# Ledger of designs, part 205: VH-VL binders against Cytochrome c oxidase assembly factor 8 (COA8)

Target 1, 167 residues: Cytochrome c oxidase assembly factor 8 (COA8), of Homo sapiens (Human) (q96il0)
Amino acid sequence: APERGAERRDTAPSGVSRFCPPRKSCHDWIGPPDKYSNLRPVHFYIPENESPLEQKLRKLRQETQEWNQQFWANQNLTFSKEKEEFIHSRLKTKGLGLRTESGQKATLNAEEMADFYKEFLSKNFQKHMYYNRDWYKRNFAITFFMGKVALERIWNKLKQKQKKRSN
Key: E = the ipSAE of ESMFold2; O = the ipSAE of OpenDDE; V2 = 0.75 times the mean of E and O plus 0.25 times the DockQ between their complexes.

## First folded at step 18 (VH-VL)

Design oh5 (from og7 with light chain H98Y; framework fv_pabinafusp; at its last look DockQ between E and O 0.49; V2 from the best seeds 0.64)
Fold by ESMFold2, look of step 18:
Structure oh5 (fold): chain C 167 residues (1-167), chain A 124 residues (1-124), chain B 112 residues (1-112)
Amino acid sequence: as target 1 above (167 residues)
Amino acid sequence: EVQLVQSGAEVKKPGESLKISCKGSGYRFSEYWLGWVRQMPGKGLEWMGDIYPDDSDTTYSEKFKVQVTISADKSISTAYLQWSSLKASDTAMYYCARQGWHYDDSGPWGFDYWGQGTLVTVSS
Amino acid sequence: DIVMTQTPLSLSVTPGQPASISCRSSQSLLHSDEKTYLHWYLQKPGQSPQLLIYKVSNRFSGVPDRFSGSGSGTDFTLKISRVEAEDVGVYYCSQSEYIPYTFGQGTKVEIK
């Protein structure tokens, strides 16, 4: 399973991010991390002269980004909620309050927290396996369409050069 | 929004060199031919030549072939028109313009977007 | 080189009246792809040229429908059904079929 982040294989088609500002952008660009997913969203450039094949690629990339953003936003929320519930439950079992004498949130040591991390990974194992499978399926499809778009652009270049005939 | 922004007006003396620029934005700059058009004071339009920025493939009108150099730097979406030795007869307005095309062949194959022009004045 | 010849070279029009500009090429502009790369541009006073009509009869984006183009072979016409004050300027026909690309000498349109 890949780590959380927007720097996956389908993130930056130009290979150079942030060389054009958001408004009037002439290339895709990578924004700051999303508040909930911690993934950096790609803001897709829509060229004036976008072919149906280019549109299909862009929509597939947009759909994949939304799917990925939603998965990690949900996982981050679930992780945070279940972590706090685990800490609350263990403190209650030990007869301790939710706050220290200084008013800070009470917490558990690393050995006590190991039980939580083990439980969370076990509980979410199948979900992460399906995520990885789907991620690779989507990434393969995106790579395939990127190849087709590259060939189409070569063809369009050749057509333009043929129109440049003298007499 | 397609936009071509040219460098500012120039006042030069005969024999001096000059390089004027045209910066494209809002489209895939390297995938369109970009042409240069001269307009002498009170006169019509003359095509000087063009360039395909992706590979710098350049075409010149025979009239201008010896007089100017057309170049581009696709990494900064900029094309250039350059003189090594200006003459008083080079006094004119110079436009850059994009050769429009469309993937389905419905495009104009003509100059669909123009820069604002660069006035070059060559006087002793 | 293909010579593009416009008539008239100057035109003075009462607002609301029609106007017509002719353009003749020195040889046929029918391309092997069965299209004709004949275009019309307007250069308003103090401005850069702007595309009005491309490939004989197609209006460019944002061009009012009072502008129309027609013709074939060597003879082409731009018509303005009702001239408005904003239509003042110099109109050029142009061909982008053969290198060098060439323009007509221009037709100056003025309001009476």
Scores: ipSAE 0.634, ipTM 0.856, lowest interface PAE 1.1, mean pLDDT 86
Fold by OpenDDE, look of step 18:
Structure oh5 (fold): chain C 167 residues (1-167), chain A 124 residues (1-124), chain B 112 residues (1-112)
Amino acid sequence: as target 1 above (167 residues)
Amino acid sequence: EVQLVQSGAEVKKPGESLKISCKGSGYRFSEYWLGWVRQMPGKGLEWMGDIYPDDSDTTYSEKFKVQVTISADKSISTAYLQWSSLKASDTAMYYCARQGWHYDDSGPWGFDYWGQGTLVTVSS
Amino acid sequence: DIVMTQTPLSLSVTPGQPASISCRSSQSLLHSDEKTYLHWYLQKPGQSPQLLIYKVSNRFSGVPDRFSGSGSGTDFTLKISRVEAEDVGVYYCSQSEYIPYTFGQGTKVEIK
């Protein structure tokens, strides 16, 4: 009996993009799109004199990025899986094979696929609503800390200049 | 790692112009004062002036104010020291140096990082 | 200009022995922020100066604990508890309280 090769369920590896920027870089780097989420990861620069506020901002940005990567990786996998299942089920119902006479992958028409998209969106509506809510929450927090960091930087500049002028 | 890399040694004649460079890396170049320090052969250190690259705010020693121009291009993290007309007395080693500071500190440190120096020789 | 006066100008030390360099400023280097802006540098032979001590007594990163700075107002001291061969060079005190920034004459430290 031929051992049925266990289809390794490609669980989206929570793989932090292996993109490593040059060590001497003093700016954020954008990596290539992740194969699962299709989102471009950002490698955040860590300055020599990172303040606690800057560190907090960086961590918040990193956490938000990871959250986004995981969400979309899972969403894309779910979408792809459900889409394939839908196609297979519909073809079976029609008495059609998975391949055409020409050997091409059988496809559904645009109208039938529209039903899939509608159903998929309906099914995932709440999930998307929660995502959007959390997205705004996180981005608001990031923006707030960006403002604080900006003020801190201005203050640091003023301190240095004041010292220089008082001499 | 913080690094300051200066342009190579220069040999010039009196009356010639010269511009030497100092490139900073490994830190936020725009947020640190960058100074120039002269060391004549066998002599001590002399601060010439410095620049804040973010807005090009410059401070000169009175001794050097008319003799040199300090400038910076923050886009390439590079500071410059230039002479319009060199003199034999300008023969020296020139160092760029970063004035260190910390966010928890009320004031600047000394010059915490230095370039390797640029030897300028002015001879007839 | 603030005059920084170092003493001695040269020092020959046996390895393992302590060394002390004095620096005097012509004016107080105490700022209104209660910090004193005196620094120590070492220039090893054929090298660029390097920061040893900033603001009187703070060791810069990577500086061995055998180096210590002390003083207040106008009088400052750099101490090396045990001089090593790698400590050979010219030591400079410097002030950054007043413009222009100024350096001492330098103290040449040699090994006997």
Scores: ipSAE 0.752, ipTM 0.893, lowest interface PAE 0.7, mean pLDDT 91
ESMFold2 (binder alone), look of step 18: mean pLDDT 93; pTM 0.951

Design oh6 (from og9 with heavy chain H102Y; framework fv_pabinafusp; at its last look DockQ between E and O 0.54; V2 from the best seeds 0.65)
Fold by ESMFold2, look of step 18:
Structure oh6 (fold): chain C 167 residues (1-167), chain A 124 residues (1-124), chain B 112 residues (1-112)
Amino acid sequence: as target 1 above (167 residues)
Amino acid sequence: EVQLVQSGAEVKKPGESLKISCKGSGYRFSEYWLGWVRQMPGKGLEWMGDIYPDDSDTTYSEKFKVQVTISADKSISTAYLQWSSLKASDTAMYYCARQGWYYDESGPWGFDYWGQGTLVTVSS
Amino acid sequence: DIVMTQTPLSLSVTPGQPASISCRSSQSLLHSDEKTYLHWYLQKPGQSPQLLIYKVSNRFSGVPDRFSGSGSGTDFTLKISRVEAEDVGVYYCSQTEHIPYTFGQGTKVEIK
């Protein structure tokens, strides 16, 4: 299982905006890792001149982040819980306690743990396949709307230039 | 919030060069025309020219066209006004100001936010 | 160049009384989009100008409703229904229809 939850630390495929202190934020910024998902949430900047299309893109990115955070929070908790249950059941089968003589948490060796990892991967294979499919679908949709926003900004630039030249 | 912060006051001699700055924050700096406005002591406001930082497209008032250069560095959200050879008559307060617009064309197309001003004093 | 002419150039007003400032342009400020690009600014003593009214009659964000603008074509008016002490300063009309952009000569408003 991965040490950190997701393939990426932010949900903004077009790149990360420059960091700006929260009080005077002028760009998106990345917060600290969430305790359960291990993902760094993006805190989205809302400019004063935000179009409906830009708002739609921002909301899609927010919703995708929320979906991704929930998936990995659930998977991390499930992994941890099932790992402890596996260790407990194997120690119990061996007639051993959950703690060593020194009070340290008892563990299984790497060979013994391989059975857990194999079983966990097998159980969750289809769920992770659907997660990957949905992640790609969401990413493609976000990229498409990013393209539409870029075109809208080009049109707004051209309109400003035309207005100035018509003076 | 939208802010324009200008460089500090300057005291210069005639013939010297000078470059003053205006740093924008709280908005997409490169997507707005940014103008420079002169105010001579005890006088009114004069538009000097402006720049579109995205591509450095500049427009000058004919009065100022050969006297100053307007430039910008969009990577640091900063615009500049510079003189190659100052004259005593350049003594004035200089403001930068953002030309406002909205995506739906309902915006001001006037100067909605202003810097605090940079006092330039040119004396022997 | 478009000449913007303000009248009066100075006025003294008792707090609570109305004030009116006229601005005339040497050419129409009506654009082909049917909007008129005439704006009003206030420069308080020792401060930068601030936008009050844009496109004739639209109050900018945070501007009190005692400020109103009107007019068309070449004749425009800024009205203050009840002048307060904080309203002292120089008022400028400005146009952004024709390059170069120009300002009126200013109207100094003082409390008497």
Scores: ipSAE 0.647, ipTM 0.864, lowest interface PAE 1.0, mean pLDDT 86
Fold by OpenDDE, look of step 18:
Structure oh6 (fold): chain C 167 residues (1-167), chain A 124 residues (1-124), chain B 112 residues (1-112)
Amino acid sequence: as target 1 above (167 residues)
Amino acid sequence: EVQLVQSGAEVKKPGESLKISCKGSGYRFSEYWLGWVRQMPGKGLEWMGDIYPDDSDTTYSEKFKVQVTISADKSISTAYLQWSSLKASDTAMYYCARQGWYYDESGPWGFDYWGQGTLVTVSS
Amino acid sequence: DIVMTQTPLSLSVTPGQPASISCRSSQSLLHSDEKTYLHWYLQKPGQSPQLLIYKVSNRFSGVPDRFSGSGSGTDFTLKISRVEAEDVGVYYCSQTEHIPYTFGQGTKVEIK
């Protein structure tokens, strides 16, 4: 009896972007698009003299990035799976095979696929609403801390210059 | 890692011009004062001046104000020390050095990182 | 200009013994922010100077605990609790309170 190869369920690996920037880089790096989320990961630079506010900002950005990567990786997998299931079910209902006589993958027409997209969007509407809400909250927080860090940097520059001028 | 890399040794004649460089890496180059320190052969250290690369604000020791020009290009994280006309008395080791600063402490610190030095020899 | 005077100018020390270098400034190095801008450097033979102590008593990163700085106002001391062979070089005090920044004459530390 031939051992049925266990279909390895492609669980979206927690895509730690294997992109390692050069060690001597003093700026953020953008990696290639992740294969699951299709989002470009950013490798955040850690300065030699990172302030607590800068560290907090970096962590918030990193956490938000990871959240986005996970969301879209899962969403894309779900979409792909449901799309394939939809196509298969419709073809079966029509009495059509998964392949055409020419050996090509059988496809549904644009109208039938429109029904899939409508249904998919309807089903995931609440999920997208929560995502958007959380996206705005996170980005607002990031922007707020960006402002604080900017002010801190200005203040630090002024302190250095003031010390220099008072001598 | 913070590093300052200076240009190589120079051998010049009196009256020639010279520009030596110091490239900073591993830190935010524009946010730290970068100084130049002279060390004549067998002598101590002499601060010549410094520059704030962000806006090119410069401070000179009065002794060196007319003798040298300090400049920086923040786009390439490089500071410069230049002479329009070298003298035999300019023969020395020249160091660039970063003036340290820490966010949670009052600064500035001393010179926390130094270049490897550039030996300038001026001989007839 | 602020004159930094080091004493002694040379010191020969037996390994494992303590060493002490004094530095005196011609004016107070106490700033209005209540910090004192006195620093210590070591220049090992054939090398660039390296920061040992900043603001009188703070060890720079990677500096062994055998090094300590003390003092106030115009009088400062660098102490090495147990001198090692790697401590050979010229020690400089420096001030960054007044322009121009100035260094001491240097103290040459040698091993006996």
Scores: ipSAE 0.725, ipTM 0.878, lowest interface PAE 0.8, mean pLDDT 91
ESMFold2 (binder alone), look of step 18: mean pLDDT 91; pTM 0.944

Design oh7 (from og9 with heavy chain D104E E105D; framework fv_pabinafusp; at its last look DockQ between E and O 0.83; V2 from the best seeds 0.00; counts 0 for: pae E 2.5 > 2)
Fold by OpenDDE, look of step 18:
Formats: C-alpha cells, structure tokens, sequence
Structure oh7 (fold): chain C 167 residues (1-167), chain A 124 residues (1-124), chain B 112 residues (1-112)
C-alpha cells in the first residue's frame, strides 16, 4: 500500500522577512512583498544613540508591522482555502469534474463567485471590524510617539545651539 | 560603522581658491555637528568651526571666521571647507570630525570620529 | 579663549610602566548640566586623532581599560596604567564647554 504522503499543511510560517538591509544603511528599508501576507516588510533603522522615545517608537512600529503581517497572512490563507472548498463543492453539486475536457481547472462563473465573496465578507465582517479598530489604535499611538520623537529632536537641537550661544 | 571620508591632498598657489570635502556615512549626518580642525605641520590641533548640516547653522573660531567658509550638503552627507584666497600660511592638514552627542547631554561630548585628513600645501 | 595647558609636553616611558598626563584649563569646564566637557585624544604617528576619553572619565568605544581619565573643574589627568608600544603618539586634552573649542599643546609619548 503506497504510503499517502502527508500533505504538509503549509502553516504560514511567521516568516520574519529574511530581507537584510545593507549594514551601512542609515534609513529604513522596505523589503519585497511577503508571500503570505502580500505586505512589504520594513526593516527599521536603529540609530547609534537611540533615545528611549525613539526605541519605543521603533518597537511599536515593529510590533504593529508583525501584527499586520500575521493578520493578513492568516486571512489570505483562510480566503484561499475557503475559496477552493467553495469551488469544489459547487462543481460537485453540478455534477462537474474539477477539470474541463481540455484539462483546465474548472472554474465557476462570476455570479457564483459573487456569492462566495458575499458570504466570505459576511462571515469575516466582525473580524475586519476588530482589525480596523485595532489598526486605528496602533497607528494613532505610532503617530503620537512620532510627534514626541520629533519634539525631542527639536529640543535636543535647541539645547546644543543654546550652549554654543551662551559661551 | 561611522565613517568620515575627506577629499584628497591639494597643492595650490597663493591666491587660488580651494574647497575640500568631508563625506559622512554610517550615521544620521544631519543630526550631528561636523567640525573642522587644522593641524599645521608639526603643530597641535586648532578648531576652526563647525556646521549643523540640517539647517547649515555654522559656528566659527574668530581666528578663522574671515579666512574660511564652512558649508554642507545634507542630501549627499557632505561638508565643505572653502578658501577664497589661499595663503602660504594655510599649509596644513585639515581634519573633519563629528561631534558626538548624547540625548542626556546639553552639548557635544567631543570629536568621536575623524576623517583621514586633507593635506593642503600652498606654495609659490 | 580657554587655554588648555598640558604637562609634560614630552614623556618617555618604559613599556609596562604607568604614564600620567595633566591638563589644566584657564576656566572651569563644568557646565550648568553638571557635566564637565573635557576630552582626551590620541594622535598616533601618521594618523588622525582618535577620541580616548570624553567628559573627563568616560572611555570611548574600543578604548582599552588601561586608559583612565579623572579630574574636576580646571584640573584633569589622563592615566595609562601600563603603557604599550601602540600607545605611542601625541595626546591632546580638549574642551568643548566654551567657544571656540580648544586643545592642549599635546603631550608626546614615546617608548624608551
């Protein structure tokens, strides 16, 4: 009896983008789109004298990015799986094979697929609502810390200038 | 890694103009003061002035204020030292140096990184 | 201008022996932020100056622990616990408290 190869369920690896920017770079780098989330990861620059506020901002940005990557990777996998299941179930109900006479993958028409999209969106509506809420919260926090860091930089510049002028 | 790379050695005649450069890399160039330091042959170090590349704010030693112009182009992370008219007495090694800074400090804590120096020779 | 006075101007040291260089400023280098803006540099023969000590006693990155700085107000000292052949060069104290920034005359350290 031929051992049925266990289909390795491609669990979306929590794939930290293997994109490594050049070591000498002093700016953030954008990587290629992740194969699961389709989101472009950002490698955040770490300054030599990173302030606690800058560090907090960087960490918050990184955490938010990871959260986004995980969400969309899972969402895309779920979507793809459910879509395939839907197609297979509908074809079976119609008495149609998974392949056409020409050997092509059998597909559903646009109207039938519209039903799938409607159902999928309806089923995931709450999930998307929570995502959007959390997205706004995270981005608001990031923006707030961006403002703080900007003020800190201005203040640091002013201190140095004031010292020079007082002497 | 922080690096300052200066332009090559210059041989000039008295009365000629000169502009030498210092390119910074490996750090946020715009956020650090960059100073110029002169070293005459067999002599000590003399601070000439510095520039804040972000807004091109410059400070000069009174000794050098009329003699040289310090400028920067932050877009290419490069600072400049310029003479309008060289003198034989301008013969020296010129160093660019980054003024290190910590957010807890009110000022620079020294020149933490230096260029390799640019030798300027002014002879008739 | 702040005058930085180094003593001695020349020092010949046997390898493994300690060395000490004094630097005196004409005015206090203590800032209102309670920090003292005195620094030490080494210029090795044919090289650019390099930072050794910043703000009196802080070793710069990569500087061996044999180097130490001390002092307050106007009087400062650089100590080398055991002089090595690689320590040959000219040592400068410098201040960044007052404009213009100034350097000491330099202390030439040689090996006997």
Amino acid sequence: as target 1 above (167 residues)
Amino acid sequence: EVQLVQSGAEVKKPGESLKISCKGSGYRFSEYWLGWVRQMPGKGLEWMGDIYPDDSDTTYSEKFKVQVTISADKSISTAYLQWSSLKASDTAMYYCARQGWHYEDSGPWGFDYWGQGTLVTVSS
Amino acid sequence: DIVMTQTPLSLSVTPGQPASISCRSSQSLLHSDEKTYLHWYLQKPGQSPQLLIYKVSNRFSGVPDRFSGSGSGTDFTLKISRVEAEDVGVYYCSQTEHIPYTFGQGTKVEIK
Scores: ipSAE 0.731, ipTM 0.881, lowest interface PAE 0.7, mean pLDDT 92
Fold by ESMFold2, look of step 18:
Structure oh7 (fold): chain C 167 residues (1-167), chain A 124 residues (1-124), chain B 112 residues (1-112)
Amino acid sequence: as target 1 above (167 residues)
Amino acid sequence: EVQLVQSGAEVKKPGESLKISCKGSGYRFSEYWLGWVRQMPGKGLEWMGDIYPDDSDTTYSEKFKVQVTISADKSISTAYLQWSSLKASDTAMYYCARQGWHYEDSGPWGFDYWGQGTLVTVSS
Amino acid sequence: DIVMTQTPLSLSVTPGQPASISCRSSQSLLHSDEKTYLHWYLQKPGQSPQLLIYKVSNRFSGVPDRFSGSGSGTDFTLKISRVEAEDVGVYYCSQTEHIPYTFGQGTKVEIK
């Protein structure tokens, strides 16, 4: 009977893991590492009195999280797939089977695996370069909106106090 | 869900001190003014004062300014109403209540959520 | 201090009939932001007060459509289009434009 085996996807699932924040939570909270990306997702709290600026910031953070999760999930999948292909190719070239005499999965030594790591980095250099650029662009935008939200909150606090003092 | 939970009923004698509490949950406690309202037996509602927990900025009704102290500890989302020396005339129900606000308004409006009340009985 | 005067102080209503409560302030409750800071509360028997209407005419979350508020300046009205048994209690108007904040005397609503 076929067993449910390990399955690897060419493309990781879209979106973050489906976890539920604790009851009575009124803060953002951080979940466990996602099994595909190894990144911890954040579930964002939506306050009762969310301003348009606060909403824009929250949406930007959500979109950036999804983008980041998907990139690393896809990269991790590609790494695993190409690693196994490299090992199988090198074992074939050496005339060796995929299993040892004991039936265990055959592997390569550290020096041989170093060739794989170098080839993988070279092949994916441009993708990582664009990822880093986009990561910095997104981080700058988030920081900019965080500053605007902070100023808005200060302004609202001052308005409330000014009204009470003028009465 | 926004919730304000007050400490239990108190029976005291004149001259004794008392501190009652109000714990807020389900919202950003430090961002809302929290008020105290007295209701004497068979009477209407009286605003005593309020506090902004972020910086403990406090406003008192002149009637109550020397009679009570309003304080808050934002680290545990709790506000307090305190008497140093109770009088028989302090017998009443005491409510805490959150002042609503909106980013389009110039300041806070009415009390949108209320605690369950704390009955204080002072008898000689 | 701003005096809030409610009329009537007591109201007996046949179930399903409308009810109207008036509230008059001793000074204008209009703020410089052109909004009026008058609010209505219901205190049901044995319960804490609950917000019904804020800033004259805005229904608070969960408040039935049968409640409505109106008015401007110093004269305000709360209307209940069809009084139900659960509407029994004391109704208060309140202002938050002037310190100290003040409440009306209350209007007790009963079912006949």
Scores: ipSAE 0.437, ipTM 0.720, lowest interface PAE 2.5, mean pLDDT 86
ESMFold2 (binder alone), look of step 18: mean pLDDT 93; pTM 0.953

## First folded at step 20 (VH-VL)

Design jk10 (from jj3 with heavy chain R101K K106R; framework fv_ebrasodebart; at its last look DockQ between E and O 0.44; V2 from the best seeds 0.57)
Fold by OpenDDE, look of step 20:
Structure jk10 (fold): chain C 167 residues (1-167), chain A 124 residues (1-124), chain B 108 residues (1-108)
Amino acid sequence: as target 1 above (167 residues)
Amino acid sequence: QIQLVQSGAEVKKPGASVKVSCKASGYTFTSYGIEWVRQAPGQGLEWMGWISPSEGNTYYAQKLQGRVTMTTDTSTSTAYMELRSLRSDDTAVYYCARDQKYDFHRGYSPFDYWGQGTLVTVSS
Amino acid sequence: QAVLTQPPSVSVSPGQTASITCSGDKLGDKYAYWYQQKPGQSPVLVMYRDSDRPSGIPERFSASNSGNTATLTISGTQAMDEADYYCQAWDSDEDYVVFGGGTKLTVL
């Protein structure tokens, strides 16, 4: 069995948004967009009497969020690097400087940039397909556990009502 | 085999010009750029400029602007770098290197092959 | 001018791991390239686009980029790895190409 070389996941610096929700909040909070992924992090509320199913749901949501943050942080960084390299190489090939006569950063025209976007998307198509597949799987699992937690909460409410009627 | 073969060592006086040649072989000369880099004795690498053999486009380092001219002869697969108004601080080993064009699929590998270097000594 | 800063020297014992860093403004947003130069020889590309390895370069060579620091790592360093190492990146301000100051790797 060929040992699948462990892809060293370049740990993008977890620039976890320092957004701290209020300590007394009983709700999930949405932070500002992360500077690398551009995704808004969710700070999940932890109930004092969290059930094992609720805990499992929360952990699954957290893991999925972290997975999304890492994926898009890496993807955006790769995109930025490739874009810069493309622009520089194209300007160089044209014999143009990095700055215009006005001192502004030289840019490529919209047509040339469209070619970059097209080729970048084409190159990363499979990566995006795998991402989408895994995204659906994760969200399906989350939805399933959300349903279980909802049923558990209904059952617990019914038990409490029965106990109040018996006293 | 891909090779870049440069001209021999040169000794020049201040104010003179030097022209270094770089003959490419083992690949399609017009499909790649040529980079020039110099290295003063005991110093680091300094980028000088670039030329596209296919288009004739050039870009020179700002520090060398007006003093350097890069040219190519596609018939002989040879690149040339001329440096004018030589100074003592121009004493260096001059390298040519192959530069790839940006390719979305193959990636970009600049300076993947280097010439052996040409020592240019500027002395009074 | 964009400046790439390298340590002037790194020393390592044979068989140990050598790490050479290259730091620069916004280097995290750019691809880094690495060159090996042995005394009296031309530079040789050893790593490109942060972590890609040219054909013929030993697997003991690896590179990464984190934040504004690129790192060349040589695992199981050998005496033949003694050389000057230069990082390179695109310049966004003045010139297209900038080199680091170089790092002399000594294998003790």
Scores: ipSAE 0.757, ipTM 0.911, lowest interface PAE 0.7, mean pLDDT 90
Fold by ESMFold2, look of step 20:
Structure jk10 (fold): chain C 167 residues (1-167), chain A 124 residues (1-124), chain B 108 residues (1-108)
Amino acid sequence: as target 1 above (167 residues)
Amino acid sequence: QIQLVQSGAEVKKPGASVKVSCKASGYTFTSYGIEWVRQAPGQGLEWMGWISPSEGNTYYAQKLQGRVTMTTDTSTSTAYMELRSLRSDDTAVYYCARDQKYDFHRGYSPFDYWGQGTLVTVSS
Amino acid sequence: QAVLTQPPSVSVSPGQTASITCSGDKLGDKYAYWYQQKPGQSPVLVMYRDSDRPSGIPERFSASNSGNTATLTISGTQAMDEADYYCQAWDSDEDYVVFGGGTKLTVL
């Protein structure tokens, strides 16, 4: 079993989780969930004899991961900021402080928060529809190139098998 | 035309009180909060507190707690800020400003319209 | 108690880009707002929710907020942009509102 990489530290640079894959990995490695996007990053293995097609696939996967992590990091931050703004606005209307007497952050009950959750989903519906479209488009492209790489490897094995038997 | 018109300048002695008025027009007074901000001469903006005309609820800056009272009169669409036990460092221009209520499409804008300001001078 | 730090002044030549910063611990985790105050006048909202521009504010005004720093940017700066600029955010502890100390923009 491969060694787990370093977990994120108690304090980390803003916007980026700290993740270190094992030093001796010869495979793609999946790390712990990123603090900001909640997605598990993949650290892609780069073999020394990587074909141009294999390189194209790896870069496409890397670019898709970056795009996906950025989208969800941004959405998670926006959700948090809008939720806090909504809570502050409603607490302000009530004349209440931002913290309870026990020192915990003041919040609203579930019924009060329902207005926020409903409206946030409604407001972001179109953005999430475009994200889903682009996600499927990218996944289709990745699957297509995975198929091409698989075919390339089959052809290369057949050529080596035929070359070994002939000369 | 949305407008916040404040009372005129005042000169006070230390230990006195001042009550600044802010009359709103051009919008539904009870639908928006009123913020109070002051600015000492040559200094930056300092938030003082706010009031909800609809509920009468208030929240004051911790620094001013116990010395400030904010009220409204919905029949005249007027907000008031009273500052008690005046000190010389309370000399400032006092502004009222309107809170734009949280809007799920545009978000929140806590100071979308401002009054013209009221100079309060505290001198011995 | 939260604090927002701005440079006391920024100078720019007409037509050039001015940048005014506002620094606070984890400021990028909350929305930032920007106000313009010309001499002898009340403040005017010029940017809200980090990067949104109110109607009536020229497109040359833009803003961003990430990490510990919010930035107001004025491209093609004009003489009429000479003013004091204040950032503002929610206070996470006791007071709802905190303002930066202000930045005097000079157009020379």
Scores: ipSAE 0.470, ipTM 0.756, lowest interface PAE 1.9, mean pLDDT 83
ESMFold2 (binder alone), look of step 20: mean pLDDT 89; pTM 0.923

